# VHH binders against Uncharacterized protein MJ0119: the designs that were tried, part 9

Target 1, 224 residues: Uncharacterized protein MJ0119, of Methanocaldococcus jannaschii (q57583)
Amino acid sequence: MDSWNMKGSKMVDVNEITKYLPGFNCGACGYKRCDLFAEALLNKDVKLEDCPFLLRERFKENYEKLKEILKIKGKIKKEEKYIGVIDGYEADFLLKPLPNECSCRETLLIMDKKELKVGDYIRYRPLGCPIPHFAKIIDEYHGFYIIHVVGPSHRITGEKIEYKDVGIAIVVAFEGIVEGKVPEVGKTVKFIPKHCMMQKVHSGVVVQVEGKRVYIEGIDLKVF

## First folded at step 20 (VHH; from yc1 with Y32N T98K S108Y)

Design yd4
Fold by ESMFold2, fold request of step 22:
Structure yd4 (fold): chain B 224 residues (1-224), chain A 125 residues (1-125)
Amino acid sequence: as target 1 above (224 residues)
Amino acid sequence: QLQLVETGGGLVKPGGSLRLSCVVSGFTFSSNYMSWVRQAPGKELEWVSAISGSGGSTYYEDSVKGRFTISTDNAKNTLYLQMSSLKPEDTAVYYCVKYPSEEEWLKYFAESDYWGQGTQVTVSS
């Protein structure tokens, strides 16, 4: 009796998942409705974390319940933690680039008052990191520079890109997309930027959240 | 002077293999942290793999785990990345990076980049 109701069994599973979803039908996960997202979860086409609202404190109970249900149904893998490679510390989440960007955005305070403009390439050493970084300036705001971290491609291509050596710079902010639980504004967080060459845990205070997009200030590269 | 020099890149078909080498000179080779990172043109800079810790523990980004193997030959001051089952998405410039020891930092500071020059890997039919 139970085997021959395959279509009904699928609908029951979708309904069980859907009742624990936020129900906003907002499309932020890439699906127009939450029941479509529930079906995608059962098909293993998406992760629970692709719904940004499930990662909020308000939906903590829903998120945990859905994890339990999906584990029982064999649709979810074992739990993963974010551990810094060089330092061994646990982070709250991984920070990924904004869509179509080559790194998380970093906001720099640059000590050397060289003539700098959007589009310039620079070499800088982040205060608190021994490894010089290479970057492209993508924006300027009140004397701060927003950059993408890049590899030193000029060494291979032979292209005449002038990297201005600005010496030490203070990384005052990070901006990117959360992989993991999306934090609330005002929280102190630990995170690993995906572009980090050492996969080192960083910390800071969340000052803006929009979906999975976060802006983090008060950056500290030494985490206790 | 401190130098990191990558070799072993090239053009390979999907499913093929390559071994990258990074020869390190200008300091005492140690396993205090070395990594491979990569960047395709216009794409994100990605951490790929690292070897770190007192025992030389190895770490891999999820998409390369089981396909790539990082190793060292301390006698030759060389870091390796053995790449197997290559996919078009592995196409990138690959860089080796070394975290300086305290001794190396005191000698070189920011005079050295602690990055190699890069080697191009292209996976295409």
Scores: ipSAE 0.634, ipTM 0.848, lowest interface PAE 1.8, mean pLDDT 83
Fold by ESMFold2 at other seeds, look of step 20:
Structure yd4 (fold): chain B 224 residues (1-224), chain A 125 residues (1-125)
Amino acid sequence: as target 1 above (224 residues)
Amino acid sequence: QLQLVETGGGLVKPGGSLRLSCVVSGFTFSSNYMSWVRQAPGKELEWVSAISGSGGSTYYEDSVKGRFTISTDNAKNTLYLQMSSLKPEDTAVYYCVKYPSEEEWLKYFAESDYWGQGTQVTVSS
């Protein structure tokens, strides 16, 4: 067995966890129902402290029992800091790829209109970053292109793959999985895309949230 | 012409060590920001490590902390990644990436992409 692929304990099921949760189904933890939160706990997608009611004196015994069941050795309060490497600013969270995807999804407005289709490989420079990126187009949406950022593998494999040079492109959206506290729809956030080669803090507005999956638009590299 | 060339990849058994080098040529080496990124086929493109700032501060992705060490030798215009305790999940093509200085940006704007060609690291029994 591989320890990094092992999900939460299969010996403890969702029903046992749910018994000790407050049961309010209030959504304060980012999940609409407490059984969904229990499943996320088993999958190690969230922390016990993400339920604000478990931290109250009324639920002290529930919290201790859940900690025992989940074999949690951590502190009651987790302290998380996400500091951009190149810029030194603090971000609210990291943005990771969707499951089984090679990068966060970026949505591009491409200024130099070439004949492009899903499956094409491109080279683009994001407006605001001096470093060209390499990407595969995975979808087209209302005149925008959705891409995965990839490494320039053609340089080492010798594959006959043309990276079409599209020049400057504007990154208008990011989509991925939050590592950290999940924001609310409509909130302006600071985040670091995990695939970013400079680990630079980005900002934007959260448009959609589904569990830890978020879609962020209005991308700005000038952080306020 | 500005060039970044990685060397030092190869096949190594789990638990082994490997040192990657990235030689920067075509200008005077500066250390304002350089990073290592990696990607295995069909897997996540992953920032691994960076060296940045006035004091040459070092930064590491969580899964490599304590196992990898980034450093520079300015006299040799070279960035290093010393890798130890290698695991199969470290298997990837490793690229060095350089944030251009103002001088480099002005001089090489359209002619360079500030990426190396990559070097393959394979960790397998």
Scores: ipSAE 0.624, ipTM 0.830, lowest interface PAE 1.7, mean pLDDT 81

## First folded at step 21 (VHH)

Design ye3 (from yb2 with T98K)
Fold by ESMFold2, fold request of step 22:
Structure ye3 (fold): chain B 224 residues (1-224), chain A 125 residues (1-125)
Amino acid sequence: as target 1 above (224 residues)
Amino acid sequence: QLQLVETGGGLVKPGGSLRLSCVVSGFTFSSYYMSWVRQAPGKELEWVSAISGSGGSTYYEDSVKGRFTISTDNAKNTLYLQMSSLKPEDTAVYYCAKYPSEEEWLKSYGESDYWGQGTQVTVSS
């Protein structure tokens, strides 16, 4: 498996390059250790062929693997790509929280109705995601609840936080700030909410755009 | 059922180091996908790092790359986050999370937590 950063550039960890190098730490390439040579490869300061052992027959497969790894990095250099970490899918953009907010806004349809009010903390499982989430209700709109996702912690707003377990909820909308190319209203988009613990690609339809602020409905979490 | 418990947080001066541990119990340990996320008071819940795949590929968000190292010890059922060159901006509650396998999901019947309760890291003078 390849190492990636969240912005979708295939960023190769030094350890992944070193794994395929011969590992002799011999200095023949001008670097005292192979991990230093791996760092120099990532910085484009040297070529693979500067390690004389990679040109030998017994390292031919290592050389070809390293060539493909480094080719992919160069191919993506000129533009940012957003690749989901758990799923490997490409997204159109990252979705960040609105200014001074702790997560993208999610709009929930809560199936197991309870006495819920703005300011309540809840535990819910998004339909289509196996992982329970924790959230604070920040608004109510025609039977829907708008929330911020928070960590499962009593330390965020006080020592003891009473979480109401509402069971399964459907995430019907996301709202946030685009990092990347701003989409047009009416388009189906793929996006990664910055707060997502799995960095999973989501999809939906853009229904409002104001500058970089977007409101997306018709949500598919693409958890699998 | 699957349980995750974080330890190793504390107060550290800028430039210092900590190692966070996340012990997984109640199931055969799997490193298919595990991650660290964090949240500072009033700040965004942020994905920090993940380890996934049969080969243990590692992933880092940009602000921690080169300073943090994620790893696992399968014999101890433990996920680690080695943190160095700590900055005040790293102050947060850190949580570990695990994406359930099909087997884990079926056995849990949706009753297990797949992320822990958190451990506080405070970086201040």
Scores: ipSAE 0.526, ipTM 0.801, lowest interface PAE 2.2, mean pLDDT 80
Fold by ESMFold2, last read:
Structure ye3 (fold): chain B 224 residues (1-224), chain A 125 residues (1-125)
Amino acid sequence: as target 1 above (224 residues)
Amino acid sequence: QLQLVETGGGLVKPGGSLRLSCVVSGFTFSSYYMSWVRQAPGKELEWVSAISGSGGSTYYEDSVKGRFTISTDNAKNTLYLQMSSLKPEDTAVYYCAKYPSEEEWLKSYGESDYWGQGTQVTVSS
């Protein structure tokens, strides 16, 4: 998260700024918490002197250190943000497939159950998306089906693959690798699965994190 | 009914060019949102480019920006992807996809996938 640019510039991190703020979370600067003030400093929305405590002798060293940090030319946030193409909303990160997998894992609740098993190919419409998807079932857990989204490759390969049409399914979870800032468990996040043909912002709640691997539930395919 | 048909794929050497076409038929053409996605065998399905909005704003995945140009010809109901400076990593099946208008969705309810059949692009010496 706090890294050096390969071309010899320093990437500024909100956490490095917050470390040297007084930490009182008093609201005197107009921000309820010092970490919010740190974000505002990085975005150049406020001046360092807007914190009245930084001007006191107790915080002289902190003030000088913060002046040095804020001279850095780098940005904490990526210049080209993750913007959903179809709806224009900003996402917190992209979600990429797990290593050696062809898509993010999606977990489906399938309403019109057929005799489905691992290895089956299905056609489904995600609740909240008008576009049918094609997928391969890769696992099953307590009545849910874990799938990889695939292109309709049966159309170009000429293989006689029977896609079982399961109708509307609810996407209850996504699992993948974060490109961007890795969220904490319990956070509500906005994300774009890299395989999404519409580049539409999704939302959900992070329930597991392991390195950059995240498992997100409570999926909403529409963003307000 | 709404149908999407891709053409223009083929074998090309690195540095070469191709133009993919996606002809939309079955309804009055609407270019609210259309995109190109691609998938190499055993690799991820990947969004490549989109054209969106009444003004025709264009968007590109970082690795193709400056090399690929998405466009439409509304009179011909056709979406294009002009690809230049092709690299071996661009090898994939390319699909066009369309976000349906309300009218298109109502007329083709349950009968259209809003995907094309795909066209193979192979970049190799």
Scores: ipSAE 0.428, ipTM 0.743, lowest interface PAE 3.0, mean pLDDT 79
Fold by ESMFold2 at other seeds, last read:
Structure ye3 (fold): chain B 224 residues (1-224), chain A 125 residues (1-125)
Amino acid sequence: as target 1 above (224 residues)
Amino acid sequence: QLQLVETGGGLVKPGGSLRLSCVVSGFTFSSYYMSWVRQAPGKELEWVSAISGSGGSTYYEDSVKGRFTISTDNAKNTLYLQMSSLKPEDTAVYYCAKYPSEEEWLKSYGESDYWGQGTQVTVSS
């Protein structure tokens, strides 16, 4: 009764799926009734192929129809394709700031550093990117600096914020909240930091996961 | 050497419109990649829109699709952001940014950061 039109997609329900299942209620898929299997299909807990009868030639039309129905539902449910704008590559997820923070955290190895402390504002060029960034140092750890990327707001207000130019820095880690599928520790991932001006796909290896919070090292800014 | 200057910000009521301009000077205008980003005080720096490639393909963040239009006028060396149906959550400083070519980067190394100065957009009743 309530059809939700999201970009020309239609909502489907369990009854619509059940109509195209074989209807044997045989339990071969792990569910006592086909309507329970249909509900599991909508929740993506099972695959169509888990019903052995849909794989038979006699049910190929039903199978193809169900694929179309679930493809439409899947598109409504999975409108989370992440494509880098400047590079056109697909990422596994977006990386968002931690709650109440203004950017993902970056961890920098600063090549030409002098006296730097928490609270300092810096201008740095990430190795592998031609565009200087502006940042605030929020923490220090064993000679690395954790920062938030900021815009050059001093240009609007005229406030005397001294951005220390630290030259080239290597971005050795990112930390943030996953929008998308949460990765496993040890996996190589592709991601787009939400603060990136180019929406460029980055890559790295996941070293910590806590819920949707991830810490990624081994950062490469030149993914093709 | 390369300068980017944003104009066209201001105070507008919800549902209103503004057109932002980013004038590029001091160098030959390159349309390889230019973007608009925004930041409100204490909020995240957010990519909004980009125009990229030799064909000038346009890209938009989901919350502005259908409301904002990015374009260029190469004769005026200007990037535009036409904003319509403005909402209070669009309140921010808007910056234009440019990805340099290798020649532009080598020529202007240390003289430009490829960011504009920013222009304030405020949407409030």
Scores: ipSAE 0.527, ipTM 0.792, lowest interface PAE 2.2, mean pLDDT 80
Fold by ESMFold2 at other seeds, fold request of step 22:
Structure ye3 (fold): chain B 224 residues (1-224), chain A 125 residues (1-125)
Amino acid sequence: as target 1 above (224 residues)
Amino acid sequence: QLQLVETGGGLVKPGGSLRLSCVVSGFTFSSYYMSWVRQAPGKELEWVSAISGSGGSTYYEDSVKGRFTISTDNAKNTLYLQMSSLKPEDTAVYYCAKYPSEEEWLKSYGESDYWGQGTQVTVSS
């Protein structure tokens, strides 16, 4: 119940609780930030004593105030947020695959001079991410490759699918459907691609918008 | 050098339960982030659940919250996904993934891909 969702919609007064927490964002309670612990408290998923610092003399008054607030708190107010799971950063929106596609589209600059064609499966490491990805090439555009990210399905199916290892590739663009507030062309945005295995916040500049469909270039930081 | 091996998949009736295991070898298990990801053929790759940090913060995709429980047994270097109240839409190949520490990444030289082999879960009558 204390998990964030893709929309970040939680109806909680998290700031009221967070005000009285120690604020160290230390992770000792199992949550990377104190506001996440506050959400868990409001949802009754944890005990107040799970924060070891609240048990110290310094925080005795905070502890008693929090007990009062949590005992008499009414219905939890939800707040819509898009929070990266691994990094804790706030994004402007989620980026979903185009209809009937298995991931957001990524556009790659591939440095290895390997013969590649549409339909090929590749293994690549995105510059800025330590985890190799597996992808299918779905199109080519002026020396760039447009791909869908896939799992390493060759390991389970037993079919003779050859993944070409292209080493490091630069992700130069994302394309998908916005869930959240649709951005304007020219804005720098933060977003979470739905297919991201770590739910990390990405950034870039919006260069095309059609309804909820967006094309984002200048992928400036793949946050970890 | 890192190896992740999933087990526990199989065929189960709707409403049934399964427990997936992911045994990690080659590294110290005290990594701060591990996750379960799933994909059915022709469907989106979906993040399902993650566990991170000391103290074991847990995270779930909305459709599995309350039905799935992620956990670890550090003594056995094993990540678990306890799945209950299974539905046909849960049918997929499930993979475990590990985010490497800086030390682990540097020592692996890109040899590990930090993904398991996958285990098939099929929910049908």
Scores: ipSAE 0.421, ipTM 0.741, lowest interface PAE 3.0, mean pLDDT 78
Fold by ESMFold2 at other seeds, fold request of step 22:
Structure ye3 (fold): chain B 224 residues (1-224), chain A 125 residues (1-125)
Amino acid sequence: as target 1 above (224 residues)
Amino acid sequence: QLQLVETGGGLVKPGGSLRLSCVVSGFTFSSYYMSWVRQAPGKELEWVSAISGSGGSTYYEDSVKGRFTISTDNAKNTLYLQMSSLKPEDTAVYYCAKYPSEEEWLKSYGESDYWGQGTQVTVSS
C-alpha cells in the first residue's frame, strides 16, 4: 500500500523502506530487525552501507532503489490561511454561499411588528455592526427570518423595490459552504462570510454539517 | 449628513479601462476602512477591494489582483478604483462602502447607511 497526503504527494515511510531491505533480521547493522534499521535510515541515524548485505552484487537493485527512496522528500503540506481584512484575525475557514445563491444565508431575529413575508426586501442593522445591510427574505419559521444579503441596487436600477427598515436585528445563524477544513458539530469556529463587505472574522458554534454545508449558531460579530 | 457618491461607470469593451470614483462628504476623510463591493444581476454580492489601516494598506480579491488598483485622494475626499484589462465577468453595479469611526457613527446615529448609490460597469464585445 502506498502512503498519500491530501495533495496526492507520495510520502516515504518505514514500511516502504523495509520491503527493499534484505529481510534477514541478522543484526549485522547494529539493529536486531530490518524494520528497526529502516526506521534508523529515515531518522538519518545510519547509512545504507551499514547493512553489509546491501553492498553485495545480488542486492544491487535493492540498494539503488533505497538510495532513490531515501532521497525522495515528501512535500510539506501548504496550509491555507484565512485572515480577516479589517481586523487581521485568523479564521478557520471562509463561508461561501450555497450553490446558485447570492450570499450565505443569515437567520435573523427581527423585533419589528411590521408584517413581513417571504420575498420582502429589508434594511437592517446587525446588532454588533454599525453598517446597515440590505437583504431579501427567502424563508421564515417560528418567528425567525432567513435572508440573503444583497446590494442596494434599487438606487441605480430604478427598480420599484421598497426596502422595509426593520431597525436592529440579531443575526442568530449563518449557513453556507465551507472553503477550508470542514468543522465538527459542536465546535466553536471562526469564519469569514464571503459577502461581508469588511471581510471581518465572525464566530459561532457548528450545529449541523452535511458534506461542506454547515449551519452555525451562537453568532458573535467580534473575534472571541 | 454622510454621503458617498460613485461615478465613472460605463460601457467598455473587453481589455478596456475605467476609473471609478467615490466622493465622500460629511466626514473628515481620513478613513479607517473603505471598500469596493459589486453585484451583477442574479449573482453573489462580492467584496472586490479595500484600503484599510492607518498605513493605507490595500487588499484585493484574487480575481482582480494585478488588474485593479484602489487608492485615495484625501484632499479631494475621494476613493478610487482603477480598473484595467476588464473582462465580461467584471460587469456589475459597483458600490463603495465606509466603516465609520466612533465619532462619525455617533454624529450620524442611524441616519446613514455608509453605502453609495452604485455605478454600473458593463464589459461587452
Scores: ipSAE 0.528, ipTM 0.803, lowest interface PAE 2.3, mean pLDDT 80

